# VHH binders against q8c9a2: the designs that were tried, part 25

Target 1, 239 residues: q8c9a2
Amino acid sequence: PPEETLSLWKGEQARLKARVVDRDTEAWQRDPSFSGLQKVGGVDVSFVKGDSVRACASLVVLSYPELKVVYEDSRMVGLKAPYVSGFLAFREVPFLVELVQRLQEKEPDLMPQVVLVDGNGVLHQRGFGVACHLGVLTELPCIGVAKKLLQVDGLENNALHKEKIVLLQAGGDTFPLIGSSGTVLGMALRSHDHSTKPLYVSVGHRISLEVAVRLTHHCCRFRIPEPIRQADIRSREYI
Short names: E, the ipSAE of ESMFold2; O, the ipSAE of OpenDDE; V2, 0.75 times the mean of E and O plus 0.25 times the DockQ between their complexes.

## First folded at step 16 (VHH; framework vhh_7aqx_2)

Design Q3 (at its last look DockQ between E and O 0.96; V2 from the best seeds 0.87)
Fold by OpenDDE, look of step 16:
Structure Q3 (fold): chain B 239 residues (1-239), chain A 125 residues (1-125)
Amino acid sequence: as target 1 above (239 residues)
Amino acid sequence: QVQLQESGGGLVQAGGSLRLSCTTSGFTFSKYAFSWFRQAPGEEREFVGEISSSGSTIRYADSVKGRFTISRDNAKNTFYLQMNSLKTEDTAVYYCARDSVTSYGWGYDNWFDPWGQGTQVTVSS
């Protein structure tokens, strides 16, 4: 993409980043059992093989703590923005926002109280990943859940990181992702006893990192949290 | 008993150097990565740097990069923080810690185990 476009995107990220809330805002977040949490959302975008333009965006809402699908919406979309590392949100988020808006219009009672996003929150080159972007635009609490470490702020998937991963022995085990800036950007989480590859959890919006990690763990029946897993499954079925 | 103990702290003038040591006991030293932290009065504890079990990977906080060096001596069960070009803002209690994994609790106190007692470093103008 043209440099002008990137500059605009950077500016937009900076503008929206100022609106990120990295603390708990909801009553259920303060309850150790998350009492009051009834619906959790997941979003995902799946691409047609060999096609960089055609994709399916999905929003799924699950009951909590049962993690049963109570709402699903998938839409084929044509992506207009090219993929650029650090700017994924500009490809995917507009369609995800539309899905959220559709839900609000169609069945407002099924709106999720929090959305788990396949991607990063503040663990980002500019501290504003896809989970932050979605959160700010929808004003929903959002959690970034990445399957791979984004190597930013001095974080690397190097020998040291791998050593730490080996120390994760049980589901729920974590170690912090401390950037060279000194900021805790997220947590590596072993999401399940049978998974050796950690998830990388970061704050999206209107949620603390602690709650984000706890909730993500509670949403995992497998390595991938159920809201995201279900969204992924459904988005792929449409392709 | 698993223990870490810092030493080498003291008073030094700005621009000076100081070398901190963290002596460990009660566990296989070579198996663990370690970190240095510091806490100034009224401030939160902050990351200084870390070193892998093999010593092959070392990372520093931006605030100390180029001035501080972390190393380890497996034969002595000790790792070090060499501090050069010290600044007044480097004044703090310095802590060494062993990297750990937890499924319980929150914050540095739970993410590392054990911690040393800390050693005071004072940099005067």
Scores: ipSAE 0.847, ipTM 0.933, lowest interface PAE 0.5, mean pLDDT 95
Fold by ESMFold2, look of step 16:
Structure Q3 (fold): chain B 239 residues (1-239), chain A 125 residues (1-125)
Amino acid sequence: as target 1 above (239 residues)
Amino acid sequence: QVQLQESGGGLVQAGGSLRLSCTTSGFTFSKYAFSWFRQAPGEEREFVGEISSSGSTIRYADSVKGRFTISRDNAKNTFYLQMNSLKTEDTAVYYCARDSVTSYGWGYDNWFDPWGQGTQVTVSS
């Protein structure tokens, strides 16, 4: 990508990052049982095998606590922007925003009260991952749920990290991802009793890390939280 | 009883050195990673560094890299914090803690278990 494009993206990323809210903003978030939470969203972008341009973007909304799909929207898309490490969201987020806009037009009563995003939130090279990006542009609470550790701020998938994963014995067990800066960037979460590979949960927007981790765990019938899992399934059906 | 106890704190002039020890009992020391934290009055606990169960992997906060060294002696069930080139900003109560996990409870007092009771380090100009 041209030098000017990268400079513009860095500037835009910094501007949007200033809008991130990393605390609870909704009444249901402050309730120990999530009373008032009825709709949880999930998003996915899945690529055609062997093709870095053609993808399917999906948005699902699930009832909570039943975790049943009540809305789905999937679209084949062409990713125009180049892939640049640390700026992946610039390729994908516009299409996710469009899906949210279509939901607002078609079924506004089904707008989710929080969206789980396959990817990182503040656990990111510049503290602004795809979950932050989507959250700020839509003003929806967003949670980043990553399947692998992003190695930033002194976080490494080394022997020390792996031995901490061994300590995760039951679904719901967590340990903090403390950067060399001293910042708690996220939590490693064993999402299910029968899954030894953790998830890496980080704040996207308008949610505390504690609530993000608890909700993610409550959404897991399998390793992957159901909103993200159902979005992924829908994307794969289109490819 | 599972216990951690810090020792070796005290008053030191800026530029000086101290070595803190964390002595452990009541569990198999060699199976666990450990961390050092510090806390100044009115502040939250601050991560200082972390050492793996084997001692092969050691991680430091940016604020102390190059000045502090963590080591462990599995035969003595003890791990250490060697602090060199001390600054006034290093003044704090230093805590050792065993790396752990939690399903319930939030914050450092739940993420690490057990904790030592702390040792005061005071760095004078």
Scores: ipSAE 0.836, ipTM 0.936, lowest interface PAE 0.7, mean pLDDT 92
ESMFold2 (binder alone), look of step 16: mean pLDDT 81; pTM 0.819

Design Q4 (at its last look DockQ between E and O 0.94; V2 from the best seeds 0.87)
Fold by ESMFold2, look of step 16:
Structure Q4 (fold): chain B 239 residues (1-239), chain A 125 residues (1-125)
Amino acid sequence: as target 1 above (239 residues)
Amino acid sequence: QVQLQESGGGLVQAGGSLRLSCTTSGFTFSSYAFSWFRQAPGEEREFVGEISSSGDTIRYADSVKGRFTISRDNAKNTFYLQMNSLKTEDTAVYYCARDTVTSYGWGYDNWFDPWGQGTQVTVSS
């Protein structure tokens, strides 16, 4: 990509990153049982096999604690912006924002109180993953839930990491992802008793890491939290 | 019953070296990874480094990389922190801790269990 584009994206990323709030901001977040939480969103972007430009973006809203789909919106999109490592969200997030805007227009009463995002939050090369990006642009609390470890800040999927995964014996078990900088970037979470591959949970926006991990676990009927699973299913059906 | 105990702390001149030991009991030492942390007065606990159960994988905080070395001796149920090229900023209470997992707790006291009692390292100019 042209150096001008990279410079503009770096500047915009830094500006948006400054707006991230990594603490609880909602009353339901401070309640041990999440009293007051009624709607949890999930988003996904799924690509056509072998195609880096055609994708399906999906937004779902589920009731909480029932985890029943009450809203869905899926759209095929074209990702025309250049692929740049560390800036992937600039390609995807505008379409996710559009899905949130469509929800505001069509069914504002179904607006989610938090969105689980398939991808990283602050666990990111520049501390500003897709969950942070979506959160800042929509001002919705957002949680990053990644299926694979992003190897940044000295985090590696090495023998040490793998032996810590073995210690995860029951659904709800966690260990911290402490970077070489000393920063706690996220948590590894065994999301279900019968799932041996953990999730990697990080803050997106307007939520503490502790609440993000606990809610993610509560949303898991399977390895993948239901809001993200349902979004992924709908995206996959379109492609 | 299950316990970790640090030893080897003390006063040392800048540029000097010191070796800390963490002796363990009450569990199968060879099954666990271990970590070193440190805490200066009025500061939060700081990650120093981590060693795998086999001893083959070791990682260090950026602040100590190249100066500190972690090792373990499974026959002695002990792991070590060799501190070289010490600086006054290395002054802290040093803690050893066993890497673990948790479902019900938050924060360092739950993410690692057990902890040693700490040993003071003071680096004078």
Scores: ipSAE 0.818, ipTM 0.932, lowest interface PAE 0.8, mean pLDDT 92
Fold by OpenDDE, look of step 16:
Structure Q4 (fold): chain B 239 residues (1-239), chain A 125 residues (1-125)
Amino acid sequence: as target 1 above (239 residues)
Amino acid sequence: QVQLQESGGGLVQAGGSLRLSCTTSGFTFSSYAFSWFRQAPGEEREFVGEISSSGDTIRYADSVKGRFTISRDNAKNTFYLQMNSLKTEDTAVYYCARDTVTSYGWGYDNWFDPWGQGTQVTVSS
């Protein structure tokens, strides 16, 4: 993409980043058992093999704590923005926002109280990943859940990182992702006893990192939290 | 008993140098990564740097990069923080800590174990 476009996107990220809330805002977040949490959402975008334009965006809402699908919406979309590292949100988020809006219009009672996003929140080159972007635009609490470490702010998937991963022995085990800036950007989480590859959890919007990590763990029956896993499954079925 | 103990702190003039040591006991030193932290009065504890178990990977906070050096001596069960070009803003209690993994608790006190007692570093103008 033209440099002008990137500049515009950077500006937009900066503008929206100022609206990010990295603390708990909901009553259920303060309850150790998350009492009051009834619906959790997951979003994902799947691409047609060999096609960089055609994709399926999915929103799934699950009951909590049962983690049963109570709502699903998938839509084939044509992506207009090219993929650029650090700017994934500009490709995917507009369609995800539309799905959320559709849900609000169609079945407002099934609106999720929090959305788990396949991607990063504040763990981002500019501190504003896809989870932040979605959160700010929808005003929903959002959690970034990445399957791979985004190497930003001095964080690297190097020998030091790998030896920390080995220390993760049980589901729920974590170690902090401390950037060279000194900021805790997220947490590496072993999501399940049978998974050796950690998830990388970061704040998206209107949620603390602690709650984000706890909730993500509670949503994991497998390595990938169920809201995201279900969204992924459904998005792929449409392709 | 697993223990870490800092030493080498003191008063130094700006631009000066100081070398801190963290002596460990009660565990296999070579198997663990370690970190340095510091805390100034009224401030939150901040990351200074970390070193891998092998010593091959070292990372520094931006605030100390180029001035501080972390190293380890497996034969002595000790790792070090060499502080050069010290500034007044480097004044703090410096802590060494062993990297750990936890599923319980929140904050630095739970993310590392054990901690040293800390050593005071004062940089005067």
Scores: ipSAE 0.877, ipTM 0.946, lowest interface PAE 0.5, mean pLDDT 95
ESMFold2 (binder alone), look of step 16: mean pLDDT 81; pTM 0.811

Design Q5 (at its last look DockQ between E and O 0.79; V2 from the best seeds 0.84)
Fold by OpenDDE, look of step 16:
Structure Q5 (fold): chain B 239 residues (1-239), chain A 125 residues (1-125)
Amino acid sequence: as target 1 above (239 residues)
Amino acid sequence: QVQLQESGGGLVQAGGSLRLSCTTSGFTFSSYAFSWFRQAPGEEREFVGEISSSGDTIRYADSVKGRFTISRDNAKNTFYLQMNSLKTEDTAVYYCARYSVTSSGWGYDNWFDPWGQGTQVTVSS
């Protein structure tokens, strides 16, 4: 994309970033068992194989703690923005916001209390990833859950990082992602006993990192949290 | 018993140098990565840097990059923090720590184990 477009996107990210809340805002977040949490959401975008424009965006809502799908909505979309690292939100988030809005209109009682997003939150080049973007625009608590380490703020998937991953022995094990800035940007999480590849959890919006990590772990029956896994499954069924 | 112990702290003038040591015991030194932290009065604990088990990978906080150097001597079960071009803002208690993994704890006290007792570094103007 033109440099002008990137500049505009950077400006928009900066503007919206100022609205990010990185602390708990909901009563259920303060309860050790998450009492009061009844619905968790997941979103995903799947692309048609070999097609960079045609995709399916999905939103699923699951009961908690049973993790049963109680709502699903998928739609085919034509992506207008090209993929650019660090700007994924401009490609995908508008369609995800629309899905959330549709849910609000169709079944307001099924609105999720938190959304797990396949991507990063504050663990981002400019501290404002897709989970932050979605969270701010919807005003929903959001968690960024990435499958690979985004190498920002001095973080690298190098020998030292791999050494730390080996320390993760059981589901629920974590180590902090401390940027060169000195800020804890997220946590590496072994999500399941049978998964050796960690997830990378970061704050999206209206949630603390601690709660984000705990909830993400509780949502994992497999390596990928169930809300995200189900959204992925649903989106792929349409393509 | 697994132990870490810092040494080498003291008073130094701005622009000066100081070398801290972290001596370890009770475990296979060469198998672990380590970190340096510091904490000034009234401030939060701050990441200074880290070093891999082999010593081949080293990372520094931006605030000390270019001035501090971390190294290790596996034969001595010791790793070091060479501090050059010290500034008054470098004044703090410096801690060495071993990386740990936690499933139920939160915060630096749980993410690292064990910690040294700390050594005071004071940089005067």
Scores: ipSAE 0.879, ipTM 0.945, lowest interface PAE 0.5, mean pLDDT 95
Fold by ESMFold2, look of step 16:
Structure Q5 (fold): chain B 239 residues (1-239), chain A 125 residues (1-125)
Amino acid sequence: as target 1 above (239 residues)
Amino acid sequence: QVQLQESGGGLVQAGGSLRLSCTTSGFTFSSYAFSWFRQAPGEEREFVGEISSSGDTIRYADSVKGRFTISRDNAKNTFYLQMNSLKTEDTAVYYCARYSVTSSGWGYDNWFDPWGQGTQVTVSS
């Protein structure tokens, strides 16, 4: 990609990163039982196999705590920005923002109070993953939930990391992802009693890491939290 | 009784060296990974480094990499921090901790159990 595009993206990423709020901002977040939380969103972008341009972007909203789909919107989209490692969100987020805008116009009463995003939040090469990006552009609380460890800031999927995973014995068990910088970038979470592969949860926007982890765990009927799972299902139906 | 105890702290001039020991008891030392942390007055606890149960995987915080060395001796149930080229910024209470997940709670006391009581390292100019 052209050097000027990278420079613009770096500047925009830094500007948006300054807007990230990594603390609880909503009353339901401060309640031990999440009283007041009724709607949880999930988003997904799935690519056509072998195609770096065509993708399906999906937004679902689920009732909480029932985890039943109450809204869905899926659209085939064409990615217009070049792929650059560390800037993948610039390709995807505009379409996710459009899905949120469409929800606001069509069914504003179904706007989610928090969105779980398949990908990382602050656990990222520059501390600003897709969950952060979506969160600041929509001003919705967002949680990054990744299926694989992003190996940044000294984090590696090595023997020691695997030793820590073995320590996770029950759904809800966690260990911190402490970077070489000293920053806690996220948590490894055993999301279900019967799932030995953890999830990697990080803050996106307007939520503490503790609440992000606890809500993610409560949304899991399977390894993958239901909002993300349902978004993925809808995206796969289109490709 | 499951316990960790740090020793080897003290006062040293900048540029000097110290070796900290974390002696353990009451559990199978060779089955666990460990970390060193430090805490200066008024600051949050800072990760210093970690070592796998085998000793083959070792990681350091950026602030100490190249100056500090972590090792373990499974025969002596002891875990070490060799600190060289000390700086005044290294002044802190140093803690050793065992990786453990015995609760779904939140915080360092839930992700590490037990902790040592700490040993003071003071680096003068």
Scores: ipSAE 0.841, ipTM 0.933, lowest interface PAE 0.7, mean pLDDT 91
ESMFold2 (binder alone), look of step 16: mean pLDDT 80; pTM 0.796

## First folded at step 17 (VHH; framework vhh_7aqx_2)

Design R1 (at its last fold request DockQ between E and O 0.96; V2 from the best seeds 0.91)
Fold by OpenDDE, fold request of step 18:
Structure R1 (fold): chain B 239 residues (1-239), chain A 125 residues (1-125)
Amino acid sequence: as target 1 above (239 residues)
Amino acid sequence: QVQLQESGGGLVQAGGSLRLSCTTSGFTFSSYAFSWFRQAPGEEREFVGEISSSGDTIRYADSVKGRFTISRDNAKNTFYLQMNSLKTEDTAVYYCARDTVTSSGWGYDNWFDPWGQGTQVTVSS
C-alpha cells in the first residue's frame, strides 16, 4: 500500500490507542473464579485458499465455564485492505465489528462479556494490535492471543526466548514478555499440558494482563483457547 | 539454599563506571538465564537486561543500551553488569534475578526466582 495509506493507518492507530483501557473494568474480572462471567466470545478470519480477497469472518459465543457454543455467525467477506504487518486490524476488524453489531441487534442477550482475538493486543509495533482495535471499537473487553511471537520492542524468538519456552512444563506456566522499553507487553503461556508451543497473551481492551492470562488458560482444552478454536473451525467450514 | 547476591554498588560521579556482580549458589548456574533490574526511589522496578544461559544472547533496556554490558562467568557462578557513562538517573537499587516460569502469582516477585537483596548505586552530579 502507498506510504500515505500507512501514514493514515498509523495515525488512526495512535488515535484509537488513546482509548485503550488496560485494566479490569468488569465485576467478573475481579472475582477469582470469574463469577459472573457467562459468555466468552471468539473471532477469527479464514481465507479462501489461493484467494487473498475472499475470506470468512466468524464470531462465536461460548458459555462459561462450560465452553459450549451458544452463538455462531460466519460471513463471507471481501477484504479491502492488503495484509501489512502491524496493520492487520485494517484488514479484518471492520468485518469483526460488523459481526458484533449484528449480534447486538439480533441477540443482545448473547453478547459476549469478553472476546478472545486471534492476534495481538498491546504486544504490537505501535502498541495497538487487532485485539485493541476490536476492543476499542466495540467497547468490549478483548484479549489478544497470538500463536507466534511478534518480535517487537526488542523481543525476539531467539535462543534466550526458546530457552524460556523450554522451562514451560505444564499448562498454566507463564513467563513475562518484557520489552526493551521496560514495559510488560504480554505473557507467554503454556496453554495445555499436551502443548509445548506457548501462546502469547496481551491486553486488548478493558482487561488486565493477569486476568487475560488466567481466562485464556481457563478457555484452553487444547493449545488454542476454545473461543478462538471454534471461530477458526467454523470459519473454515463455512468456506 | 538457592540464592543470589549482588555486590559492587556504591557512589560514583556522573560519567563514571561501576561493575556489579551477582554471585549465585544452590543451583546449576550454567542452566539458567539471568536478568538485571533496578528500582529507584518512588519508582517501579524496571528491567535492565538479561543474558541467556550460554551468554550468547543478551538484551538490554533501551535506557541503558550502549552504556551497560552484561556478562557471565560460569566457572564462578557469577554474572555481571558493567555500567559505563553513568547518569544521575541511573541511581537505584540494582537487583539480579534468575529467570524462571510460574504457574501462579503475579508480578516481578513471582516471575523471577530467586531475587538478590539488591545493591545501591548512587550517581552524583
Scores: ipSAE 0.927, ipTM 0.970, lowest interface PAE 0.4, mean pLDDT 96
Fold by ESMFold2, fold request of step 18:
Structure R1 (fold): chain B 239 residues (1-239), chain A 125 residues (1-125)
Amino acid sequence: as target 1 above (239 residues)
Amino acid sequence: QVQLQESGGGLVQAGGSLRLSCTTSGFTFSSYAFSWFRQAPGEEREFVGEISSSGDTIRYADSVKGRFTISRDNAKNTFYLQMNSLKTEDTAVYYCARDTVTSSGWGYDNWFDPWGQGTQVTVSS
């Protein structure tokens, strides 16, 4: 029943949230040039048009800094768990974890050192978005990269927010997403010189926000970071 | 040169009111949003509120909502923080800052530019 599912998910979300690490844990993260970073992952879940159950889940790994695909794995999945606002990741993350497990078994030398996730990290109603969820379950550093502002903690896509977006003039320009709680939940990032729509970057797991924003920007040849873009492309090829 | 200067700080009893001003110069005031921050000793800088360039959109931190009001006067290149029902926990140095963007720096000193030098507010029980 839905009430029992909500109770279980709320408890599990709280336990998993306690495991989130929002600081740098890897040597490459502390290097100004990311020396030692060689592989960046991207994941995507794309639904069949008009279908709330059938989806394609994809994992790609790209070389860094070249941003060339060196591994890809896509599979059709059925998202049969109930849809519950604020717990959407519980439907998707098991399949992403399976893709990571398959990579470990098939090509362990290609395991990414960080994964960019299409969605939010700590910028979330309960501070535990899909990027946090995947990061904790895999123990991989994860970055949340959202295409739209999640309006939580007093953050709104209003006239004030829009005038700050106008100030983003060059690729790499950012401003902080400060909640009414006083928490810096993420950064708005103009990811590319020729893209006026920002990205909203937040910590997933085992990375600082500063490093997450810098790496996301370095991964952008277009508005969307290349790891996420390539994962999305693979998913859509199967739909 | 671009400048922000706070004024109006002082000592006030709990339950009292105080009005801070932030006077600006060296840029087109009406083109920018502005923010108030505060910092108590040994604590990190805390967001207080933010006002759009038109003055029509205003945000407040949860800790001050309902007690503080931000306004602006574009003719005087000045914006204000009206503080009512003051509590001892409101004791801090209050800073005004212009909303901006950054590509390379990190932290509040880079996320907002320029900053005022601050004005002390002390709320006694």
Scores: ipSAE 0.865, ipTM 0.949, lowest interface PAE 0.6, mean pLDDT 92
ESMFold2, look of step 17: ipSAE 0.844; ipTM 0.941
ESMFold2 (binder alone), look of step 17: mean pLDDT 80; pTM 0.799
OpenDDE, look of step 17: ipSAE 0.864; ipTM 0.941
ESMFold2, fold request of step 18: ipSAE 0.857, 0.860; ipTM 0.946, 0.946
ESMFold2 (binder alone), fold request of step 18: mean pLDDT 80, 80, 79; pTM 0.795, 0.799, 0.795
OpenDDE, fold request of step 18: ipSAE 0.926, 0.926; ipTM 0.969, 0.970

Design R2 (at its last look DockQ between E and O 0.95; V2 from the best seeds 0.80)
Fold by OpenDDE, look of step 17:
Structure R2 (fold): chain B 239 residues (1-239), chain A 125 residues (1-125)
Amino acid sequence: as target 1 above (239 residues)
Amino acid sequence: QVQLQESGGGLVQAGGSLRLSCTTSGFTFSSYAFSWFRQAPGEEREFVGEISSSGDTIRYADSVKGRFTISRDNAKNTFYLQMNSLKTEDTAVYYCARDTVTSEGWGYDNWFDPWGQGTQVTVSS
């Protein structure tokens, strides 16, 4: 994309970033068992093989704590923005917002109380990843859950990082992702006892890092939290 | 008993240098990565840098990059923080810590274990 476009996107991210809330805002978040949490959402976008434009965007809502699918919506979309590292939100988020809006209109009683996003929140080049972007636009609590480390602010998937991963011995184990800026950008999380590859959890919107990590862990039957896993499965099956 | 102990702190003029040491005992030194932190008066504890178990990977906070150097000596169970071109804003209590993981608790006190007692570094103008 042209430099002008990138400049506009950076400006937009900066504008929206000012609206990010990185603290708990919901009553259920303050309860150790998350009492009051009944529905958790997951979103994902799957691409048609060999096609950089056609994709399927999916929103899934699960009951909590049972983690049963109670709502699903998948739709084919044509991506308009090219992929640029750090600007994933401009490709995917508009379609995810539309899915959320559709749910609000169609079955408002099934709206999730929190959405787990396949991607990053504040763990981002400019501190405003896809989970932040979705959260701010929908005003839903959002959690960024990435499957690999985004190497920003001095964080690297190097020998030291791998060494720390080895220290994760049980599901629920974590170590902080501290940027060179000194900011805690997220947490590496071993999602369950049989997974050696951690998840990388970061705040999207209207949730604390602690709650984000705890909830993500509680949503994991496998390495990937169930809301995201189900969204991924359904989006791939749709195409 | 697992222990870390800092030494080498003191008073130094701006532009000067200090070398801090963290001496460890009670565990296999070569198996662990380590970090340096500092806490200035009235401020929160902040990350200074970290070094891998092998010493091959080192990372620094932006605020000290180019001025501070971390190293380790496995034979001595000690790692170091060489501080050059010191500034008044470097004034703080410096802590060494052993990297760890946790399933419970939040904050630096739970993400690292154990901590040293700290050593005062004062940089005067």
Scores: ipSAE 0.685, ipTM 0.871, lowest interface PAE 0.7, mean pLDDT 94
Fold by ESMFold2, look of step 17:
Structure R2 (fold): chain B 239 residues (1-239), chain A 125 residues (1-125)
Amino acid sequence: as target 1 above (239 residues)
Amino acid sequence: QVQLQESGGGLVQAGGSLRLSCTTSGFTFSSYAFSWFRQAPGEEREFVGEISSSGDTIRYADSVKGRFTISRDNAKNTFYLQMNSLKTEDTAVYYCARDTVTSEGWGYDNWFDPWGQGTQVTVSS
């Protein structure tokens, strides 16, 4: 990718990062049972095989706690910006913002109160993953839920990390992802009793890590939380 | 009874060295990874480093890397923190803890279990 593009993206990333709120801002978040939470969103971007430009972006909204799909919107999009590790969000997030805008226009009563994002939040090379990016641009609470450990800040998928995964015995079990900086970047979560592969949960925007982990677990009927799972299904079927 | 106990703390001049020990009992030491933390009054516990059950994988906080070394002796059910080139900002109560997981509760008291009672390290200028 061109040096000028990276410089612009680093500058914009830093500006937007300053707007991240990593604490609970909603009343339902402070309730032990999430009283007042009725709608959880999920987003996905899935690529056409062999085509680094064409993708399907999807937004779903599920009822909570029933986890029933009540809204879906899928659109083919063109990703023209170059792919660069650590800057994935700059290619994809504008289209996710558009999906949220379309929801506001078409079915404003179905706006989700929180969005689960397939990818990282603050667990990121520059502390600003796709979940942070979407959250800041939409001002919706967002949670990053990654399937693989992003190896940053001294976090590595090594023997030590794997030993801790073995200790995860039941759905709901967690351990902290403490970086070499001393920062708790996220939590490893065993999301289901029968899944040995954890999820890596991190804050996106307007939510605490504790609430993000607890809600993510409550949304899991399988390894992958239902909002993300349903968005992924729609994207893959659409293409 | 599962227990961890730190020892080896004390008063040291800046630039000096100390070696902390964490002795364990009540569980199979060689099956677990362990961590060192430190805490100054009124502050959160700060990660210092972590060692795998085999001792082959070791991780350090940036603030201590190159100055501190973690090791373990499975025959003695003990692991160690060798602290060299000590600075006044290293002054804290040092805790050892066994790596664990939690499904309930939040914070360091739930993320690691058990903890030692702590040993004071004071680095004077």
Scores: ipSAE 0.820, ipTM 0.932, lowest interface PAE 0.7, mean pLDDT 91
ESMFold2 (binder alone), look of step 17: mean pLDDT 80; pTM 0.802

